VHH binders against S-protein homolog 13 (SPH13). Designs and how they scored, part 18

Target 1, 133 residues: S-protein homolog 13 (SPH13), of Arabidopsis thaliana (Mouse-ear cress) (q5xv33)
Amino acid sequence: GRLELKNEISGVASVRKAKLAVRCWSNEDDLGWNMLKPKQSRIWKFTTMNMWPFQKTEFRCQFRSGFGTTNEDVVTVFSVKDGFRKQCGVGGDECFWVAKRDGFYLRRIVKDGGGDSRKKYVDVLKSKWVWKW
Below, E stands for the ipSAE of ESMFold2; O stands for the ipSAE of OpenDDE; V2 stands for 0.75 times the mean of E and O plus 0.25 times the DockQ between their complexes.

## First folded at step 17 (VHH; framework vhh_nb_b201)

Design m03 (from y06 with S52N; at its last look DockQ between E and O 0.56; V2 from the best seeds 0.00; counts 0 for: pae E 2.3 > 2)
Fold by ESMFold2, look of step 17:
Structure m03 (fold): chain B 133 residues (1-133), chain A 120 residues (1-120)
Amino acid sequence: as target 1 above (133 residues)
Amino acid sequence: QVQLQESGGGLVQAGGSLRLSCAASGFTFDDYAMGWYRQAPGKEREFVATINWEGSTYYADSVKGRFTISRDNAKNTVYLQMNSLKPEDTAVYYCARVEFDSSGWTYDYWGQGTQVTVSS
């Protein structure tokens, strides 16, 4: 599977205000805090498992922007559970999240019926930024 | 050079009010969040309040409803209005500039502090 997190924060007076700090982990990996500059992405690619004795694939993140955090301190951004995977759009094996000036969005890839295989998306707000410490 | 100068501390009776000011210089004030911390004798520095460059505020639970942080970008000044003061509010109050790094927010410059003493 594939998880992408992109920083699209814009419309601010300086790039300093548009940075995004993220910390993401799974049951086996914790990569610590990392900075995403405007327009940067962080991408994880992984093999999906959902049966004992294998651990369920789930990624959780914390976010800090110049405008605050997500309402929940820890956000699940990928899970192999069927309900979650359907939220990510077609296929459910790829999830794409974007941070914007006003909040954190799930970018869902949707089909348009066109023959050129161009991907289209809609952005669904998941959390406004909340200024808290 | 970045400088933060607190003022407005003093002695006040319990239940009283006091307004702290922090004059900032040496940087583009409008681009930074600012905060107030306090430190009582023999204790570690404690978060009090923070305000971002857009005016959104956040407070420690111990001061919510009693303290108000604000800023005046024209004067490069951040304020802390302290109402309904209690003896446990007695501390040196520090103004700090918030910077953004890989872990999120951090405090990279501090003022000298101003003493607030609340008598029973």
Scores: ipSAE 0.420, ipTM 0.712, lowest interface PAE 2.3, mean pLDDT 85
Fold by OpenDDE, look of step 17:
Structure m03 (fold): chain B 133 residues (1-133), chain A 120 residues (1-120)
Amino acid sequence: as target 1 above (133 residues)
Amino acid sequence: QVQLQESGGGLVQAGGSLRLSCAASGFTFDDYAMGWYRQAPGKEREFVATINWEGSTYYADSVKGRFTISRDNAKNTVYLQMNSLKPEDTAVYYCARVEFDSSGWTYDYWGQGTQVTVSS
């Protein structure tokens, strides 16, 4: 499994207000807490057991920002379920997660069928920032 | 040194109002989100309200519509206006600073608390 995360929180003067803390884990790995500075991107790789078609591997994360936390404390960022695979590809390579000022997004990479080498992105809001944790 | 000092607690009848204040010092106040928590006797400390550095607020369901959190950055103070108080609101109320870093998310500093008692 793979997780790509980008911190696109902007429009603030202080790095403290724009930083993003993330902790991710699977059944096999705990990556601990990490910090992403504004405009920083990071990729995490997780060990997956190839138990197709009975794969139940999930990667989960916690997110903290200067604007709050995700509505759900624990977010599933990778799943072997059909819904996620259809949306993000078998290995999740067609998606990455993005933190913005107004919330946390799943970004999909859309290939332009018109021969333009430009990668287009579609952002889907997954969670507004909240302060309940 | 970071310091948080609560005030404004006391005894009030059900349906009454109180306004709590938390004076902060020892850090850049407007860089941090601030929060209120409460702990009733024999119960765990519970979230009440949080306000971020931009003034965005979030409330526990139990206090929504009755409590209002606000802040004055010029005075380094966070407030909790409590209206329509109920006996169930009886608790020690704590002010807290919100922080997070590469080691995780935490409320790194707390005040000593102020007692709020609501009589039936």
Scores: ipSAE 0.295, ipTM 0.619, lowest interface PAE 1.8, mean pLDDT 87
ESMFold2 (binder alone), look of step 17: mean pLDDT 83; pTM 0.833

Design m04 (from y06 with A33S S102T; at its last look DockQ between E and O 0.77; V2 from the best seeds 0.00; counts 0 for: pae E 4.4 > 2)
Fold by OpenDDE, look of step 17:
Structure m04 (fold): chain B 133 residues (1-133), chain A 120 residues (1-120)
Amino acid sequence: as target 1 above (133 residues)
Amino acid sequence: QVQLQESGGGLVQAGGSLRLSCAASGFTFDDYSMGWYRQAPGKEREFVATISWEGSTYYADSVKGRFTISRDNAKNTVYLQMNSLKPEDTAVYYCARVEFDTSGWTYDYWGQGTQVTVSS
């Protein structure tokens, strides 16, 4: 499995308000807490058990930002389920996650059918930031 | 040096009110969320209320509707208005600064606390 995360939080005067803390884990791996500075991108690789067709591997994360947390404390960022695979590809290579000022997004890479080598992105809001303590 | 100093505690009768203040210094106050905690004798420290740097508030269920957290950035001060006080509110109240570090969400600095006693 793969997780790509981008911090695109901007428009604030302080770096402290724009930073993003993330902790991700699976049944096999715990990556611990990591900090992403504004404009920083990071890629994590997870061990995936090849148990097709009975694959139940999920990668989960917690997010903390200067604007709050995701509505759900734990977010599934990768799944072997058909829904996720259809949307983001078998390995999740067609998607990455993006933190913005107004919320947390799943970004899809869409190839322009017109022969243009330009990568287009579609952002889907997954969660607004909320303050939970 | 980061400093937090609580004040406003004291003895009050049940049903009474108190207003706590926490004066902050040594950092850019408006960049940080601030919180209040309390610790009663023989009990663990518990969350009371938090206010974000943008002014969003969150309360423990036990104090909702009775307590109000606020802040004045010009004075580098966070407040806790406590109304309809109960004997079970008796505790040392602590002010805390909220931060993110490599361990995630944390409260990195604390005041010395102020005693609140509510008599029946």
Scores: ipSAE 0.561, ipTM 0.767, lowest interface PAE 1.1, mean pLDDT 90
Fold by ESMFold2, look of step 17:
Structure m04 (fold): chain B 133 residues (1-133), chain A 120 residues (1-120)
Amino acid sequence: as target 1 above (133 residues)
Amino acid sequence: QVQLQESGGGLVQAGGSLRLSCAASGFTFDDYSMGWYRQAPGKEREFVATISWEGSTYYADSVKGRFTISRDNAKNTVYLQMNSLKPEDTAVYYCARVEFDTSGWTYDYWGQGTQVTVSS
């Protein structure tokens, strides 16, 4: 499987407004708070067969942006549960999330390259940024 | 050098109003969210209100509907309009600059505070 989290915040006057702080963890490891610069990604590649007893089955994250955080304090960004994987698009083994100026989006992969080499996607809003101090 | 200077505090009767100002210098004011906090004697510093660089506002439940935070980026100033004041609002009020990084949400610079005293 593959999980990508990308900072696509743009259209702002300064780089400071476009940075994204993230804290992500799986069952076994908390990776702590990290800063993503504009256009920067974090990518995790893994196999679900080696995740028993579900040590990397679920990834969860918290976000801080120059425009706030997500409505839910903790967002599940990958899970092997069928309902979650279907949301990530065709195939369901890759989940791709993007932070934009107006909110946090699930980038759903559609037509996973069967006809063309080009990836096709649609962005589905997960949460607008909100201020929760 | 980042500087934050509060003003506008004083003694007021319950039910009255005050407007606090916080003049900022030494940084690009437009790029930062700003907040107001207060500290009553013997209490921890308490969140009052925050305003983002975009102008979005957020308030503690105890002040919603009575207090209004605003900013004037041309004057590098953030304001707190306090209406329907209660004795429980008596405190030193601080303005603060909001920052976030890998250490979390922080208020990395504070003013010296301005005393607000609400008499019954």
Scores: ipSAE 0.140, ipTM 0.450, lowest interface PAE 4.4, mean pLDDT 82
ESMFold2 (binder alone), look of step 17: mean pLDDT 83; pTM 0.841

Design m05 (from y06 with W105Y; at its last look DockQ between E and O 0.66; V2 from the best seeds 0.51)
Fold by OpenDDE, look of step 17:
Structure m05 (fold): chain B 133 residues (1-133), chain A 120 residues (1-120)
Amino acid sequence: as target 1 above (133 residues)
Amino acid sequence: QVQLQESGGGLVQAGGSLRLSCAASGFTFDDYAMGWYRQAPGKEREFVATISWEGSTYYADSVKGRFTISRDNAKNTVYLQMNSLKPEDTAVYYCARVEFDSSGYTYDYWGQGTQVTVSS
């Protein structure tokens, strides 16, 4: 499994307000807490269990930002389930997660079907920031 | 040195109102989210309300519609307006600073607390 995370929080004077703390884990791996500075991107690779056809591997994360946390404390950022795989590819390489001022997004990489091999991005809001944790 | 000092607690009848204040010092106040928590006798400390540095608010379900959290950055103060108080609101109320870094998410500083008692 793969997780790519990008911190795009901007437009604030303080670096503290724009930083993003993240903790990710699976049944096989625990990455602990990490900090992403503004404009920083990070990629994590997780061990996946070869449990076909009953694959249930999930990668979960917690997020903390200067604007708050995700609505759900624990977010599934990768799943071997068909729904996620159809949207983001088998290895999750067609998607990555993005933190912005107004919330946390799943970004999908869409290839332009035209003769131009330009990558387009589609952002889907997954959670507004809240301060309930 | 970071300091948080609560005030405004007291005895009030059911249906009454109180306004708590928390004076902060020793840090850049407008860089931090602030929160209110409470602890009743024999119970665990529970979340009441939080406010972000830009003023976004969140409330526990038990106090929604009755309590209002606000802040005055010029005065380095966070407030909790409590209306329609109930006996079950009786507790020590604490002010807290929210912090997060590469070691995790914590409420790194707390006030000493202020007692709120609501009589039936």
Scores: ipSAE 0.455, ipTM 0.721, lowest interface PAE 1.2, mean pLDDT 89
Fold by ESMFold2, look of step 17:
Structure m05 (fold): chain B 133 residues (1-133), chain A 120 residues (1-120)
Amino acid sequence: as target 1 above (133 residues)
Amino acid sequence: QVQLQESGGGLVQAGGSLRLSCAASGFTFDDYAMGWYRQAPGKEREFVATISWEGSTYYADSVKGRFTISRDNAKNTVYLQMNSLKPEDTAVYYCARVEFDSSGYTYDYWGQGTQVTVSS
């Protein structure tokens, strides 16, 4: 599977306002806080196990932007559960999230039903940034 | 050099009001969020209020509805309007600059503080 978090915050005069701090962890490790510069991505590639008694693959993150945090402090950004993967779009094995000036979005990958293999996407707002402590 | 200077503290009776000011210099003020903390004798500093560079505000539950944080970027000043004061609001009030780094939000500069005393 594949998880990508991309910082697309733009339209600000100060580069320091466009940075995104992110802390993500899985069942097995916690990567700590990291800073994403504008246009930078963090990508995880992994094998997924979805069968009992195997350990489930799940990624959770916290976010801090120059404009605040997500409404929920901890956001699930990838899970092997079937309902979650359908939210990520076609295939459900790749999830792509983007931070924008006004909030945090899920980028759903949608394929044309014809012979065209090129991917298309739509961005779905998951949380506006909230100024809270 | 970053400098933060609080003013406006004093002695007031319960139910009264005070307006605190924090004059800032040595940095681009409107690029930073600012906050107010307070510290009573024998206690640790506690969060009071914060304001983003775009004017969004957040308050401790103990002061919601009574205190208002605001800013004037032309004067490089952040304010704390304190209404309906209680003896438990007695503390030294500190202005702080909010920094944003890979650890999240932190405070990297503090003022010297201004005393607020609320008598019964």
Scores: ipSAE 0.459, ipTM 0.754, lowest interface PAE 1.9, mean pLDDT 85
ESMFold2 (binder alone), look of step 17: mean pLDDT 82; pTM 0.819

Design m06 (from y06 with S102T T106K; at its last fold request DockQ between E and O 0.80; V2 from the best seeds 0.00; counts 0 for: pae E 2.01 > 2)
Fold by OpenDDE, fold request of step 18:
Structure m06 (fold): chain B 133 residues (1-133), chain A 120 residues (1-120)
Amino acid sequence: as target 1 above (133 residues)
Amino acid sequence: QVQLQESGGGLVQAGGSLRLSCAASGFTFDDYAMGWYRQAPGKEREFVATISWEGSTYYADSVKGRFTISRDNAKNTVYLQMNSLKPEDTAVYYCARVEFDTSGWKYDYWGQGTQVTVSS
């Protein structure tokens, strides 16, 4: 499997305004903080077998941007649960997360019947940025 | 050299108003969120309000509806309009620069503070 977080915050004058700090957990394991500049991605690779036990079922992340945070302090960005699998599609569909200026999105990649080179994106807003302490 | 300088404090009667200013220099002002804090005698420094680079605001519950934080990027200044002041608002008010990185939120620079005294 593949989990990707991409910073697509754009339209601002400086990197400082567009940077994204991300801290993720694999279940209870703290994976630490990462700073993503605009257009940068953080990628985790894993095998399906490693995610089958309930002890290895979830990735959760905390986000900080110049626009604030997600509404929920911690967001589940991956789960082996049926609901998550369903939303990311079966049979070749992929999902990754995207930070934009107006919020945090789940991006679904759908292949059309034209071949592997034809990918369509569907972005679903998961959270607007909120400025809070 | 990063500098923050507060002004506008003073003595005011309960129910009165004050407007604090914080003049910033030595950095790109519009790249940073700014905040106001206060410290009353014998108490810890507490959060009052913060404003993002684009103008989003957040307030402590104790000042919501009474205080307004704003900024003028052309003047490199952040303001705190304080209305309906109470004796409990008496404190030294500090301006702070807000930052975040892989260690979390930071308040890396502070002004010297300005005294606000609200009499009953």
Scores: ipSAE 0.730, ipTM 0.870, lowest interface PAE 0.7, mean pLDDT 90
Fold by ESMFold2, look of step 17:
Formats: sequence, structure tokens, C-alpha cells
Structure m06 (fold): chain B 133 residues (1-133), chain A 120 residues (1-120)
Amino acid sequence: as target 1 above (133 residues)
Amino acid sequence: QVQLQESGGGLVQAGGSLRLSCAASGFTFDDYAMGWYRQAPGKEREFVATISWEGSTYYADSVKGRFTISRDNAKNTVYLQMNSLKPEDTAVYYCARVEFDTSGWKYDYWGQGTQVTVSS
């Protein structure tokens, strides 16, 4: 499987306002906190265990932005549970998330790349940023 | 050179009000979140309130409903309106510039402080 987080925060006066700190982990991997500059992505590739009893793969993240955090402190960004993969779009094995100025979005990929190098997608709001300390 | 200068502190009776001001210079003020913290003698510094560069506010539980943080970007100034003051609000109040990184939220610059004393 594949998980991508991209910082698309824009429309602000300075790059400083557009930075994003992220921490993502699974049961087996925790990469700690990292800073994403505008337009920067983090990509994780992993083997999805899809046979009983191994149907529990899950990635979770925390965020800090200049506009606050997500409404839930910990956001699930990939899971094999309850059709979560289907929400990520075609195939369900690739999940794409985007931080924007107003919040954190799931980028659902609705067309594969059958010769067209630019994929089609729909951005679905997961959480507005919440200013809290 | 970043400078923050608090003013408006003083002696006030319990139940009274006081308005603190913090004049900022040496940086692009409207690019930064700002905050107030306080420190009473013998105690650790205590978060009071913070305001984002777009005006969103967040307060410590101990002051919520009584204190209001605000900002005026045209004057490079942040304010703390303090109502219904109690003796336990007695402290030096510091204005601070807010930053965050992979280590957390932090104050990266602060002023000299202004004394607030609340008498019974």
C-alpha cells in the first residue's frame, strides 16, 4: 500500500505561515515529527496484510500548522477496517491526504493513470484547523 | 531585533478590570501568533491566552470567560482585557511571540513583563 501526505497550504504572506509539522505512525513504524514545507510530501510504502488475522494495518497522524491542529488530535489516514480503503479511491490501496490553508483533506483519486499523466481527484474535507494550545 | 514591550499593569481591587498592552517591533507582526503568560512568585510560568494571526483565540481554563485577548495588526499591538480580577491573578504578565516546530508550541521572544497586583 501507499500513503502520501502533501502540504498545499498557500494563500499566505510568508512561507513561515505555510509550514506543517506532522507525526505519523503504525504499530510497527513511528517516524516521529517532521516538518513539511509548502508543496512538500511524505510518502510511505508498506505491505498490507489482508488475510485473517492480519487485517489490522492502520496509520495515524498528528498535525501542527500555523492555523492550529485537526479537530481530532489523532487522525486515521489509512486503515484496512470497515471499507476505509474504499474511501481513498480507485483500488483502495493508495491514500492521498492534503493540508490546505483552511484544513486537512482526503484527496480521493477517482481516475487511474491510463496514459494520462495527470490524475483526477476530489478533495473531501476531513477537518478544519482548530486553534488550540 | 525583536522587541515586545508590555504596559498597563498596576494595582487593582478584586472584582476590578485592567487592560494590558504589548507593543511589538522588529518583525512582521501579522505573520505571528501572540500570547500572554504569567508568573507569580515561587511558581512556574502559566499559560494565559493565545491569539492566532487571523484572530482565533484560546484560553487557559483559569481565565476563560474573564479575560479576552485581542490584536490590532495596524498598531502592532496585542491586548489582554482582564475582568473580574481575583487575588490569584496577581503575577508578572508577559507578552510573547508564538512559534511551533517539531518540538511543540513555544514562546520564542517575550517582553520584560508588567506587574499586576490584585488586592482584596
Scores: ipSAE 0.497, ipTM 0.768, lowest interface PAE 1.6, mean pLDDT 85
ESMFold2 (binder alone), look of step 17: mean pLDDT 83; pTM 0.828
OpenDDE, look of step 17: ipSAE 0.649; ipTM 0.815
ESMFold2, fold request of step 18: ipSAE 0.414, 0.443, 0.353; ipTM 0.734, 0.744, 0.675
ESMFold2 (binder alone), fold request of step 18: mean pLDDT 82, 82, 82; pTM 0.826, 0.825, 0.825
OpenDDE, fold request of step 18: ipSAE 0.374, 0.395; ipTM 0.673, 0.686

## First folded at step 18 (VHH; framework vhh_nb_b201)

Design n01 (from m06 with A33R; at its last look DockQ between E and O 0.02; V2 from the best seeds 0.00; counts 0 for: pae O 7.7 > 2, placed apart)
Fold by OpenDDE, look of step 18:
Structure n01 (fold): chain B 133 residues (1-133), chain A 120 residues (1-120)
Amino acid sequence: as target 1 above (133 residues)
Amino acid sequence: QVQLQESGGGLVQAGGSLRLSCAASGFTFDDYRMGWYRQAPGKEREFVATISWEGSTYYADSVKGRFTISRDNAKNTVYLQMNSLKPEDTAVYYCARVEFDTSGWKYDYWGQGTQVTVSS
């Protein structure tokens, strides 16, 4: 499994508001709080353990920005049960998470519909920021 | 460039205490998780403790209850208070910037280390 997160929060007067705090954990691991600077990306690689019987591995995260938190306190960003590809959607080559000023997005990398070998991305809003603290 | 400088090591008797300090520079200190590692002679470097930018801590089982990691962001310094020291704690202690993946706690930068020797 893989979790990729990019902070694209921009257009703010205060650099502090553009920072993204993230805490991810599973039943086995806790990454604790980490800070992503504007434009910073981070990739976590997860080893999927052969769990029997029918155990799912989920990685959940909390996100905090200068604009608030996600609607849900905890966001599932990776689940063996759901599969990473499923999150990317049909025909998606790759996807990763992106934080923007107006919310938290799943970015899907897709083929350019123009018949060109070029790729483009589509951002799907997953959650607007809300103030919870 | 990223620089980490450890201090505070020395010789101490079993049951004694030491306080290590690490001065950081060359990066925005309060944006990063910091930690301590140690390496005993003939052994691999092992994780000791880590502290997030907000102050959340995690410890190796071998040091839980005895060691305390803390940080002062105003001073760009991370500390390791070591109490109830044992001979088994003898090692070179390294300050590090720390990250985590499913393989465990990792570090991308570390200092030159400070020697801690615990006598019986």
Scores: ipSAE 0.016, ipTM 0.317, lowest interface PAE 7.7, mean pLDDT 83
Fold by ESMFold2, look of step 18:
Structure n01 (fold): chain B 133 residues (1-133), chain A 120 residues (1-120)
Amino acid sequence: as target 1 above (133 residues)
Amino acid sequence: QVQLQESGGGLVQAGGSLRLSCAASGFTFDDYRMGWYRQAPGKEREFVATISWEGSTYYADSVKGRFTISRDNAKNTVYLQMNSLKPEDTAVYYCARVEFDTSGWKYDYWGQGTQVTVSS
């Protein structure tokens, strides 16, 4: 599987305001807080383990932006559960998330069947930024 | 050096109004979220209001609808308009600068505070 988090915060007066702090963890790893600059991505590639005695694959993250945090303090960004993976788009084994000025989005890959087969994206808002401290 | 200086405190009757100011210097004011906190005798500092660099505001539930935070970037000043004051609003009011780093959010500079006393 593949998980990508991208910082696309833009339309602000300075790069300082466009930074995104991210803390993500899985069953096996906690990487602590890291800062993503504008246009920067963090990518994880992994084997999905969804069978006993192996633990189920799930990634959870916290986000801090210059505009606040997500409504839920901890956001599940990947899970092997069937309902979750279908939301990520075609294939369901790859999920792509994007932070923007107004909130945090799931970026779904959709196919434009109109003749030249270019990939298209649809960004689905998952949370506006809110202030919590 | 970063300096934050509050003013506008004083003694006021319940139901009255005051306007606090916080003059900022020593940094690029437009780049920072600013906030107001207060501390009553024997209590911890509590959040009152915050305003982002673009003007988005948030308030503690205890003051929402009565207090208004604002900023004037041309004057490097943040304000707190306090209406319908109650005796429980009596406190020292502090302005603070919000920093954003890899640990998240912190208030890295505080003013000296201005006393607000609301008499019954």
Scores: ipSAE 0.202, ipTM 0.541, lowest interface PAE 4.0, mean pLDDT 83
ESMFold2 (binder alone), look of step 18: mean pLDDT 82; pTM 0.819

Design n02 (from m06 with Y107F; at its last look DockQ between E and O 0.82; V2 from the best seeds 0.00; counts 0 for: pae E 2.3 > 2)
Fold by ESMFold2, look of step 18:
Structure n02 (fold): chain B 133 residues (1-133), chain A 120 residues (1-120)
Amino acid sequence: as target 1 above (133 residues)
Amino acid sequence: QVQLQESGGGLVQAGGSLRLSCAASGFTFDDYAMGWYRQAPGKEREFVATISWEGSTYYADSVKGRFTISRDNAKNTVYLQMNSLKPEDTAVYYCARVEFDTSGWKFDYWGQGTQVTVSS
């Protein structure tokens, strides 16, 4: 599977306002806090485990932006559960998330690369940024 | 040279109001969130309120509904309107600039403080 988080925060007067701090972890790995510059991505590739008694694969993240955090302190950005994988697009094995000035979005791929080879997507708002301390 | 200068403190009776002001200089005020914290004698500093560069506000539970943080970017000034004051609000109030990094949001510069004393 594949998880990508991209910082697309833009339309601000100062680059310092466009930074995105992200901390992600799975059941095995806590990757700590990292700073994403504008237009920078972090990409994780992994093998999904979806058979009992194996531990179910989930990636969870916390976000801090110059505009605040996500409404939920911890956002699940990949899971093998229920309908989560379908929201990421065909196959459900790749999820792409995008931070924008107004919030955090799931970028859903609506074409899986057939024919045209140019991918088409729609961004679905997951959370607006919330100013809190 | 970042400078923050608080004013407007004083002695007031319980139930009264005060408006604190904080004049900022030495940085691009519009690019920063601002906040207030307070410290009573023998206590650790306590978060009071913050305001983002766009005007979004956040308050400690102890002051919600009584205090209002605001900013005037044309005057490089942040305010704290304090209503329905209680003796528990007695403290030195500090205006602070908010910085963001991977260690979190923090106050990276603050003023000398202004004393607020609320008497019964």
Scores: ipSAE 0.412, ipTM 0.713, lowest interface PAE 2.3, mean pLDDT 84
Fold by OpenDDE, look of step 18:
Structure n02 (fold): chain B 133 residues (1-133), chain A 120 residues (1-120)
Amino acid sequence: as target 1 above (133 residues)
Amino acid sequence: QVQLQESGGGLVQAGGSLRLSCAASGFTFDDYAMGWYRQAPGKEREFVATISWEGSTYYADSVKGRFTISRDNAKNTVYLQMNSLKPEDTAVYYCARVEFDTSGWKFDYWGQGTQVTVSS
């Protein structure tokens, strides 16, 4: 499996206000806590345990930002069972997660109808930040 | 040096009100969330309230509707307005700076505390 995360929190006065802490794990892997500075991206590779027709790999994460947390404390960011491509929508082959000032997004990469092989993206809000302890 | 100094505690009758203040120094105040926690005799430290750097608030269930956390960045001060006080609110109240890192949410600095006593 693969998890891509980008911190795009911006428009704040200080770097610390825009930092993003993330912890991800599965049944097979624990990636621990990581800190992403503004504009940083991180890619995690993790073990997928798929035995056809049973797909059981689930990758879950916790997020902490200066604006709070996701509504759900633990977010499933990858599930083979649900089909990663299905999360990317029809025609979408690639997705990655993006943290912004106003929330946590799934970025869907879509093919540009133009012949120049340029890719466009659409951000889908998955969770607003909530301030909770 | 990070410093937090609480004030405003005292003795009050049940149903009364108090306003706690916490003066902060030694760091960029508006970069940090702030919070309050309390510890009653023989009890564990208990979360009370937090306020983000942008003013978002969160409260313990036990104080919701009665307590209000606020901040004045110009004064580097965080406040705890306590209304409808109950005897069970009796505790030492501590102001704390809220931080998060690769260990999650935490209070990385706190004051010496101010005593709040609510009599029945």
Scores: ipSAE 0.602, ipTM 0.802, lowest interface PAE 0.9, mean pLDDT 88
ESMFold2 (binder alone), look of step 18: mean pLDDT 82; pTM 0.821

